# Designs tried in a protein design chat: VH-VL binders against Nuclear factor of activated T-cells, cytoplasmic 1 (NFATC1). Part 16

Target 1, 183 residues: Nuclear factor of activated T-cells, cytoplasmic 1 (NFATC1), of Bos taurus (Bovine) (p98201r389to571)
Amino acid sequence: PSLPALDWQLPSHSGPYELRIEVQPKSHHRAHYETEGSRGAVKASAGGHPSVQLHGYVESEPLTLQLFIGTADDRLLRPHAFYQVHRITGKTVSTASHEAVVCSTKVLEIPLLPENNMRATIDCAGILKLRNSDIELRKGETDIGRKNTRVRLVFRVHIPQPNGRTLSLQVASNPIECSQRSA
Below, E stands for the ipSAE of ESMFold2; O stands for the ipSAE of OpenDDE; V2 stands for 0.75 times the mean of E and O plus 0.25 times the DockQ between their complexes.

## First folded at step 3 (VH-VL)

Design g38 (framework fv_becotatug)
Fold by ESMFold2-Fast, scan of step 3:
Structure g38 (fold): chain C 183 residues (1-183), chain A 118 residues (1-118), chain B 107 residues (1-107)
Amino acid sequence: as target 1 above (183 residues)
Amino acid sequence: QVQLQESGPGLVKPSETLSLTCTVSGGSISSYYVHWVRQAPGKGLEWLGVIYYSGSTDYNTPFTSRLTISVDTSKNQFSLKLSSVTAADTAVYYCARRYDWSGYFDYWGQGTLVTVSS
Amino acid sequence: EIVLTQSPDFQSVTPKEKVTITCRASQSIGSSIHWYQQKPDQSPKLLIKYASQSFSGIPSRFSGSGSGTDFTLTINSLEAEDAATYYCHQSSSLPYTFGQGTKLEIK
């Protein structure tokens, strides 16, 4: 199916449905470059990891929660030009996921399962900083953006409707500072 | 009807790499998540890992440094490679299918016995 | 990791007997438990999915129940063909885990 572009503005609630971030990420996460060692998954302020829940969904079929890294300081929320979601695996990760690519943006796909009350713990997502040489290949990007180190976690869900159409919801986290030295 | 069939050498020497293939017939693999599960003689089932249709993988912790699962969509084949094998890796190896995010394994291969010995 | 503990490990049973096998999870997993039957020298076969949903083609004598941490597989009126090892499996979180198995032998 044709899904909304990642820079399209979507509501977090519609009809009986609401997509909500139940546990926010910490305001700071040290991002890594592709050539550096991973900094691990984004953590929550209270300990543990962010969590997202879809409310109002009563069907028995699983849905897919999409996660990408969005802008924090732009007028409109859109995919960040300089940061990408990074899939984290290993013994500390309990949530299944896989990567997809949509118009050069990495999107992490995570299950929303009815048996877990349509709630996902986001222990599988880190933040990757693109190298300057990779950024320069994008249309419309400027050097000013390279100093922009704040991001948001952007979550989407696409809900099939009885009429055959798809209802799309989006919610974005509080801003996260990704610089190497900030606290 | 969907069928999964494991194949590969039945004998592998200690310290070498165990290499198996799972061939899928009777359906497209574009929506398949393929898991590998093994069973040592007289023991229970042990989950090894999964490959999603995107090519992303998840591996059980004891195997993370030794295990590689891959897919060749042109041949409808999934592959498992386990390096640095020891006698403890002697087992029947199964591939099993999960459709999308369904939690259960609806189709299993017949299994292939791999013995690690010199 | 979520540990699944089955009880009993082994049971010798009489034909037509009602048999119950339990599976306990070390933490709550909702209804994300699935049951498999494995006969000697055969691959596992799915019996029950999501704690209580019968898989197609499975005899009605097999049923499942439970939620959270305690799950049960029931075989009403055991048949000779039911001699097998039974495994529970959780799909709630990584890594996916199986119980240690329950072996049923027919007297």
Scores: ipSAE 0.535, ipTM 0.824, lowest interface PAE 2.1, mean pLDDT 88

Design g39 (from b2 with heavy chain R100K D102E; framework fv_becotatug)
Fold by ESMFold2-Fast, scan of step 3:
Structure g39 (fold): chain C 183 residues (1-183), chain A 120 residues (1-120), chain B 107 residues (1-107)
Amino acid sequence: as target 1 above (183 residues)
Amino acid sequence: QVQLQESGPGLVKPSETLSLTCTVSGGSISSYYVHWVRQAPGKGLEWLGVIYYSGSTDYNTPFTSRLTISVDTSKNQFSLKLSSVTAADTAVYYCARGYKYEWSGYFDYWGQGTLVTVSS
Amino acid sequence: EIVLTQSPDFQSVTPKEKVTITCRASQSIGSSIHWYQQKPDQSPKLLIKYASQSFSGIPSRFSGSGSGTDFTLTINSLEAEDAATYYCHQSSSLPYTFGQGTKLEIK
């Protein structure tokens, strides 16, 4: 079966399961356009990088953690129109990942491995600001929300159930200010 | 039934680019990641990098500036390009499979390996 | 990077003997260790995945154990065909790394 749309509201806990952000991202991250060099991965408020863990999962099968950039100031959490997740690689990255695209939204897929207690360190994710032309193409020129510079990291996991259905969980980070200047 | 087979030149001159191809048969290439591993004569195994089914790549640190792994889905082929080679790059090069549905870090099927000698 | 150290480097063994190969990680890797057999002029062959899970078609005399930093591959009753170099491999974090190898010779 199909998975829930990215703007669908999902719980962070259900039955024995809970998807939890164990280490939050810092409240500010300098996002860059695609023509600029990457400024690296989102850092944690405590130093290092954010971490996410799925609790209550006791199976031996790995799962996939999905990460996308969501809204911070909208009534409902949904994919952000102006920011996308950006995959970071290289010397400082220890966590495997790859990019997928879901309905024009970039999604990082990251393993949740039983041998790591279903915990992932998010050292592979930066934030990219879309170009003005791409924003206008999607939203039309009446979308004045280009000054909407706050985002959340949105994590999802889809857990196969014994009855053949899929249980989906979602958790969103504290807001992150992405403008070059403080809010 | 799944088979991986490396091919490419057995001799490459110093400072040139080493280009290898891994051809896959007997299975869907969208079902797995492909890793490249090398082994210098008489030495151990060294992981070079991986390409995921999405086309994303991760490379081992010593190789990030000169290594490119890519996939051609129309030919069922993966390729490795290593630029600016030296005698230290002389090795048997292997492609090997990881299974995407399991995020498998293990390599369940390996190609037979191809020896590349870097010499003038 | 995570360094894997194998012991012994080399062992000469009599058929039917029990053989133990150890792999030690420089930091904890949970159960993300895998074992391969490589015969001369051949590619490596997966034996054991995730410390203790036998890969399909592998003889039952091969078994693996351990967690954290200390891992063991055991060959319960050595056969002549087991003359090979054995490697451990970790997939806990990038970059993936291998041990230096253990060579077994049959007397």
Scores: ipSAE 0.531, ipTM 0.835, lowest interface PAE 2.4, mean pLDDT 87

Design g4 (from b2 with heavy chain V50Y S56D T61E; framework fv_becotatug)
Fold by ESMFold2-Fast, scan of step 3:
Structure g4 (fold): chain C 183 residues (1-183), chain A 120 residues (1-120), chain B 107 residues (1-107)
Amino acid sequence: as target 1 above (183 residues)
Amino acid sequence: QVQLQESGPGLVKPSETLSLTCTVSGGSISSYYVHWVRQAPGKGLEWLGYIYYSGDTDYNEPFTSRLTISVDTSKNQFSLKLSSVTAADTAVYYCARGYRYDWSGYFDYWGQGTLVTVSS
Amino acid sequence: EIVLTQSPDFQSVTPKEKVTITCRASQSIGSSIHWYQQKPDQSPKLLIKYASQSFSGIPSRFSGSGSGTDFTLTINSLEAEDAATYYCHQSSSLPYTFGQGTKLEIK
């Protein structure tokens, strides 16, 4: 595909389009390890769950909203080496989702439907803490990341243009502290 | 140009498992859903289920207990297995491609279809 | 499941006449309706996506309209090669469903 790499910096608005987080996640969420039970979906600061909306899109075709777990550092927003998005399913989940992998990063794919004004409620996403043995330490990464438990929810949308090009937008949430059980 | 091609036995005995393969050429399957749709002789179209390149599937409820769809990304192939067949499963079976970034998507390309007759 | 009901089931038409096929959904589906053409012994072919958007390479005589529960496929001036069965398809929710089909034949 011709889609931007996940560590590529993208704007939240371009031309008539703007991708906005309408309801922010709570500043705290307990991530779980792969061997533990799920901690459930990320909740909103105002109650309920986060919501994201694409403004300026007037076509009748649905789009896909991508969600991955990014770094909380303000130096460079990129996929977090120590946390991954986790798909939450079940009767309490109202939003459909699908899990994909892009360059070793789990990405949750969520529909943006015109009948819902291109707005999605993010009640389908949890946060998974990778075990140390499963962490791929990439060039430029350090052990400091293992002590930093803050993440951001990173949302992307890729808008096919009538001329065949794709316009990509990205927005990141406020930082989330992913506390873990201490010894 | 993307092409989909179904293959498999044209005759299956009652109570046995129907097995079909869909081969995709001229394009990647990694950004698309592949759906299976069937059509009984003289009847309309019936959606059976889909698979995404990751292996995620969803099946139409009447088929959930009998249907398995799988993918082999190294061969660009999708397989459909339908167990415990009866004469009611006699139909032309199609594979069709759905757009990945369009969750509630249309089917842009279809295979030519393969007729499966369930008879002793 | 969402039920799609097409009208008419069958229509015999003279070449160059305007043809209208309707599709009614049992509940609101926004614009998530797609139209396919199927000629005898051939696979379905996408004509119109999302109620009103023409698929690549489809003749301009085909157009679609509607939203919510009522949808229409129009063939502005029927040609001999348009003799086929036409199906509507909803992608608003799983399971995906099709209308029962409308068969058009040339007089």
Scores: ipSAE 0.005, ipTM 0.515, lowest interface PAE 12.1, mean pLDDT 83

Design g40 (from b2 with heavy chain G98E D102T F107M Y109V; framework fv_becotatug)
Fold by ESMFold2-Fast, scan of step 3:
Structure g40 (fold): chain C 183 residues (1-183), chain A 120 residues (1-120), chain B 107 residues (1-107)
Amino acid sequence: as target 1 above (183 residues)
Amino acid sequence: QVQLQESGPGLVKPSETLSLTCTVSGGSISSYYVHWVRQAPGKGLEWLGVIYYSGSTDYNTPFTSRLTISVDTSKNQFSLKLSSVTAADTAVYYCAREYRYTWSGYMDVWGQGTLVTVSS
Amino acid sequence: EIVLTQSPDFQSVTPKEKVTITCRASQSIGSSIHWYQQKPDQSPKLLIKYASQSFSGIPSRFSGSGSGTDFTLTINSLEAEDAATYYCHQSSSLPYTFGQGTKLEIK
């Protein structure tokens, strides 16, 4: 079965399943430009990192949690034109991940493991601000969108069903302000 | 339904680059990751690396400087290149599929394998 | 890297005999162990995934068990067609690793 496009609206709850952000990210994160070096992973307000859990899944096979950076304004939730997820690695990172690209949007893929109760700690994700020269015309961003500095973390999971179909769920975080203080 | 088939030269000379192709039929390559695994004559299985549907790769540490895995979506083909080969690289080379949407880790469909002998 | 150690390396067995193959991981891997059968001149075939789940079409005489570091593949009543080398494989972390293999020969 084909997967929904990243701008397709999906529920966070269906049948026995619910994808839930158990620990929200902080409302502000200083995004980095490629030339500045990483600002580290997105943090949670109480310390630590955001966490996501899939409830209602009782199978023994792991699933893949997808993470991308989405819009936070009044427009429909879609991949953000100016911010991308960035993989964070190192000795302090406990959660495995790899980067994929879907229609020019970076997507971080993270395991949801039954031995961890289908819960992932998102200590592997930073936010990268794109240069204006890196923005593709096909994204069709306006001047207003170019100045939009709020993002959401968008999580997806695709659950294979016994009948061969795939059930897709999505949940988005509270908005995160990514603007630099002086600009 | 989905089938994988390896192909390439059966004989490669020492110091040259070994080039293999894995051709996929019967399914979408965007639905899975492809692993390369080799087996020296009379020995066990050794994981070489994986390519994800995006073209991103991870390689096993002994091969990082010599190994390149790539994908050609227009041909439904994955390629493996291993440079600076020696007799120790003589093995049957397999490509194998891991289903993407479950972080499954197991390889459920394997190619038939292609024997590569490194000899002058 | 996670090292997988299988036991035994080799066993000569009689038809209908119960066979047990073990796989020990150098660190805890939860249930992320998979078992493959490889017959001479053939590619590996998935038998058991996630320690205990039978892959589709696999005879019921094959079963798996274990968690953490110690895992077992059992063939309840050996058939002649089961002459093969059996490998365990961990997917808990990269690089993926395999055990050294257990070769079963029929007497």
Scores: ipSAE 0.045, ipTM 0.624, lowest interface PAE 5.7, mean pLDDT 85

Design g42 (from b2 with heavy chain G98S Y101L G105D; framework fv_becotatug)
Fold by ESMFold2-Fast, scan of step 3:
Structure g42 (fold): chain C 183 residues (1-183), chain A 120 residues (1-120), chain B 107 residues (1-107)
Amino acid sequence: as target 1 above (183 residues)
Amino acid sequence: QVQLQESGPGLVKPSETLSLTCTVSGGSISSYYVHWVRQAPGKGLEWLGVIYYSGSTDYNTPFTSRLTISVDTSKNQFSLKLSSVTAADTAVYYCARSYRLDWSDYFDYWGQGTLVTVSS
Amino acid sequence: EIVLTQSPDFQSVTPKEKVTITCRASQSIGSSIHWYQQKPDQSPKLLIKYASQSFSGIPSRFSGSGSGTDFTLTINSLEAEDAATYYCHQSSSLPYTFGQGTKLEIK
């Protein structure tokens, strides 16, 4: 089976499995725009970075955790039109990541390793604000980013089943305010 | 170097359409958005709407059914049309710009304003 | 819509006095507040953008501060030419809104 579309609603718990955000991101992150340069990775309220763990998985095969930026204030959770995940790299980043694009949405792919109890520290993800002109040029729609600067981190995992099907789980973070030019 | 200038009839009859033009000189019109703001005599500023580089528009809620903002890139002109006017639409009308680059949403340059009086 | 409330509505001030104008938003707007000066029969002029950033060519006596819901425009040492109405403007959410204005008159 193919992977579900990014606007498809998925549970965080199914059968023995649960995908959980163990450490939530801070409620505020200064997103960068493409002309400004990186503002660093999303941080956790207690210091450090968010963490995500898949519970109930006992197999020896690693899985891939997907991360994209979703809506906070829409009735249905979907990819945000005006914010994208940004891959952060450097010597202080401990978690490897790969960038993919799914239907114009950037998705970070992060390993979930059995040797780390299927837990990932999300120290590799920043948030990029797309310019209003780029979105309007592409879609011709009203700039939602002017009305809503709040996002969620959306995590997915796809678990192969013995019957050849794929079980998909999704969990979204608490809302993050992406203030321009804040401290 | 950048200058915005409003022009149009200073007198409009009730129930007719108010039509104004904003002419921009000194810059590329693709580098900014144009907003319309009005001010009734002795009152404060009221945001009417914006036209983006793409030609898309956003209007303030009370004006959605009456207001049209458009652009003519060949003339470097932005137009405002407000239909079904009443005496309450008497105001000085300004065009103002904001940069389309990054998140700039402040109005750095304004036109001189043009007074439109709605009366018979 | 986000309502901006300025204080005071009117103030008569002496030259060289320090003047403080406040703007309060009905909900958090981060730093997306901008300040304009409007003299009689003139268009508004940008003074401060994003709460605290001076626009080019603006005298250093003008400064801005604040975040969230409470914002302040300060004129450190008032000059006669500063007699004007001052407006705050939020760009956090559509529709964009302005405060009601603060009129400064020189004694």
Scores: ipSAE 0.000, ipTM 0.458, lowest interface PAE 15.0, mean pLDDT 83

Design g5 (from b2 with heavy chain Y53W; framework fv_becotatug; at its last look DockQ between E and O 0.48; V2 from the best seeds 0.00; counts 0 for: pae O 10.8 > 2)
Fold by OpenDDE, look of step 4:
Structure g5 (fold): chain C 183 residues (1-183), chain A 120 residues (1-120), chain B 107 residues (1-107)
Amino acid sequence: as target 1 above (183 residues)
Amino acid sequence: QVQLQESGPGLVKPSETLSLTCTVSGGSISSYYVHWVRQAPGKGLEWLGVIYWSGSTDYNTPFTSRLTISVDTSKNQFSLKLSSVTAADTAVYYCARGYRYDWSGYFDYWGQGTLVTVSS
Amino acid sequence: EIVLTQSPDFQSVTPKEKVTITCRASQSIGSSIHWYQQKPDQSPKLLIKYASQSFSGIPSRFSGSGSGTDFTLTINSLEAEDAATYYCHQSSSLPYTFGQGTKLEIK
């Protein structure tokens, strides 16, 4: 089955299900350029890392949480043209993930496990800044977009239904400023 | 009715590249993770790597420098290339399926396996 | 990597007996353990997924239990056709790993 496009608007609630950000990211995270190397994972304001949980799910099968970088200041939430999620790996990362590409957008896929109450800690996601010169070659990108340094972490989950359909939920974090150092 | 079938040369010389193909029939490959697992004669199972629906890959650490997994969507075929082989790479090689949408970490369908012997 | 240690390595049993195979993980993996049966000259076959869920088409005499680090595969009333090597497998984190296997022979 096909999944909704990343620029589709999806609800955070449907029936008994709710996709919720339990712990919000810090308001600032210094994104890195490809040439700079990773600057680590996005952190939470309260310490640690952001966390997401799917509520109301009573099945025994795990699900996949998707994470991508979205816009913060557009009327409609969509993948951010100038920022991409960056997979963080290493001994300090506890959350398993793999990286996918969906319509030129990097997506991290993270397991939601029933034994963890369908909760995931996001310690595996950094933010990559793309070069303006490369993005400006794409159609539809504007100078305003290029100057927009605020992003949101966007989470999606797709829940198989008994009728063979897929229920998709989405939730976005508070805005993150990516041009300044973290306070 | 998903089926996987490994194919490739059964004999490879040392230092050469081992190349295998996994042909998948039944179902949509876009919903699959395809894993490669090998088994040396009389030994246990060893996970080599995985290719996801998007074409992204993860490899087991010992093989990161030698292993390449790829996909040809037009042929519903997955490929494994293992370079610089030695006698230690002699094994039955399996491709196995994982299901994308429920984060299936288990392998529900396996190929029959193909024996690859590394010998001069 | 997560190391899975099975016990025993080998067991010889008579038909109709109850068999228990244990798999211990080097760290907690929740329920992300799976069991496979491999008969000689055959590919592995999935028996149990996520510690306790029977795969489709698997006889009811096969069952799994456990969580965290200790897991068990149980064959209730062994059949002659159950002669095989059994493997546990974890999918909690990469790289995926297998137990060393438990060879079961039927007298």
Scores: ipSAE 0.000, ipTM 0.560, lowest interface PAE 10.8, mean pLDDT 90
Fold by ESMFold2, look of step 4:
Structure g5 (fold): chain C 183 residues (1-183), chain A 120 residues (1-120), chain B 107 residues (1-107)
Amino acid sequence: as target 1 above (183 residues)
Amino acid sequence: QVQLQESGPGLVKPSETLSLTCTVSGGSISSYYVHWVRQAPGKGLEWLGVIYWSGSTDYNTPFTSRLTISVDTSKNQFSLKLSSVTAADTAVYYCARGYRYDWSGYFDYWGQGTLVTVSS
Amino acid sequence: EIVLTQSPDFQSVTPKEKVTITCRASQSIGSSIHWYQQKPDQSPKLLIKYASQSFSGIPSRFSGSGSGTDFTLTINSLEAEDAATYYCHQSSSLPYTFGQGTKLEIK
């Protein structure tokens, strides 16, 4: 009845379906702080933006791609305590999106359209660094601030099944370093 | 089933702010994207912008500095404010529905429209 | 911004006639195009979604086709009540845009 929690581990493929990141983000993106202006959307290395595609889906109904900021250095993939996705808008962004909040984690909703072969260009997502006063520590997390600066883009799709259940897929990007320190 | 109805003043003076509301009935407002579209007399349709149930917005480029779209979820109402109006803003204003979860890019339900005339 | 150009702007038509209206997009929009009918003093009414999918309750004489940049709305056997202005609308990217309209009048 309810969708899997964001810290639930999910596969990237099941049966005929595979959720795949076709174009990976750059390995560095300086996140903006709430007191700064936006650093823009996450970019790909060769220019342009990351892209994500659901393979094996042959139905005519659109689906929703979810995006949130996840951990890069933990044993398990889960929502990052210090970073959240930030919706980018304006004339340079052509991909529709909507922000939602799931258990204090911002999630960006992005269409996967059969007309576009279930492929979305992620030109609508930036990364926000939370202030220490706004950080919600998750169970088992003890490191605050300066040492936990690597993230991953985490994508999910939920596919209705004939039996009335929902099949959920997840894929995470290569790590992104968000600190201002030189690599 | 789902119904949208625009309301607001039919006459607005130049340089003032045009304010309209769109009241939604027969459905959950959290399932909708609400679009605003206008039509000048004898002219075609012009998309103004959209508001998502979360309160986020996207505006058509010419209107980004003058247009504000908002939502009051407790009243099942969306609103449009267009500042610094001129006679060129005289039009019938429509609100129209898109459905959140299937990303319906088409507008399946439209309000009846309300004419706003800008004159002194 | 994606420009939609309809053709013709205006057409006088005879009942029972097959009528074809075209819409050309300035860049590929896949099938993310929708058609509306607007009768005088009425709100637009959705006819066809996603290029070719008939909306619920729309008479079967209305059909749509096309993909990419070239799209067509067809009225197979025109009826007098079909006199209206027809608009195409793209939802492929923001900002959403409409064609300039095609007005059909009965001879």
Scores: ipSAE 0.049, ipTM 0.614, lowest interface PAE 5.0, mean pLDDT 85
Fold by ESMFold2-Fast, scan of step 3:
Structure g5 (fold): chain C 183 residues (1-183), chain A 120 residues (1-120), chain B 107 residues (1-107)
Amino acid sequence: as target 1 above (183 residues)
Amino acid sequence: QVQLQESGPGLVKPSETLSLTCTVSGGSISSYYVHWVRQAPGKGLEWLGVIYWSGSTDYNTPFTSRLTISVDTSKNQFSLKLSSVTAADTAVYYCARGYRYDWSGYFDYWGQGTLVTVSS
Amino acid sequence: EIVLTQSPDFQSVTPKEKVTITCRASQSIGSSIHWYQQKPDQSPKLLIKYASQSFSGIPSRFSGSGSGTDFTLTINSLEAEDAATYYCHQSSSLPYTFGQGTKLEIK
């Protein structure tokens, strides 16, 4: 419960640690609505899927990587009002994950395992577009979502420290265009 | 000591739904991932799926359309439902624990297993 | 999916002998291999986790080693109670998979 709010600005590196997106997502991903079939997981520019690695962590305990959908065009990075992460399962997915909800924002939790050099392949994450009724309830907005179709994948890790405190890191991807009308 | 115990009908007819429960005692299930594993007579172990503490699930590909795993935290019980069964689904079914907080991939405690025979 | 191949399928062993069971993965899994013992009509029991870490209460004669694709379970001095089928299991990626098993019997 003492973890930073999702709109709190966090560094990607601190002390010996750095959280890095090793493979960026493609600049385009067609988001789906709840009533549609899933559009599948976000893919990487180089083929395959995005990957994230925590550098500088030498302990034997696994950590949890958190993923949520953030803003691309706002002055400050924050959870996106119109898009949520969507958990993908099935034949094409090799990475374990589960969903959590933090202040109405869906967060996908993914293991960072010492056995995998603290690297995760993000083959389990799609992007869901919220219905207009849900957007209006949360923000009091009606038409802005049609013009605000770019997102970033936002990754966080919380590293327990020997002094009992937690060191939190965050990194955001390059922008992703999620418009339903993209070719 | 942590204990897991499977229960359910020993006999299921072809085309019906196989329903099993796994009851956990000796600890809170809030820290558990629970996996289901089966073993056909004289054969090896086959992973069926997992339910995470959040209620999220992952299923092995051959079972995705037929398998449902769920949890009832008030009863300390997990359930498995496998629909449209055939003779190939005859097996001993196990539930097994993974520890959620460390993302452990090993199964430290297993139920005793329950034999389900699919026969007309 | 990752296929795990165990060797041998079956072995008859004299008490006090050193026994080695191998498990080969179809692709690299780091150290995400775990070993189980299953006696007739019993559930599997965890012996070794993450290739080399002994689970609590397991006799010291059991040890594991390996990384990447090749893994070994060793029983340094076989006891009569060790007659069982042994399985390796990978947790590196979904779906989780098991080896086909190695059955040990005592001569």
Scores: ipSAE 0.687, ipTM 0.871, lowest interface PAE 1.7, mean pLDDT 88
ESMFold2 (binder alone), look of step 4: mean pLDDT 90; pTM 0.931

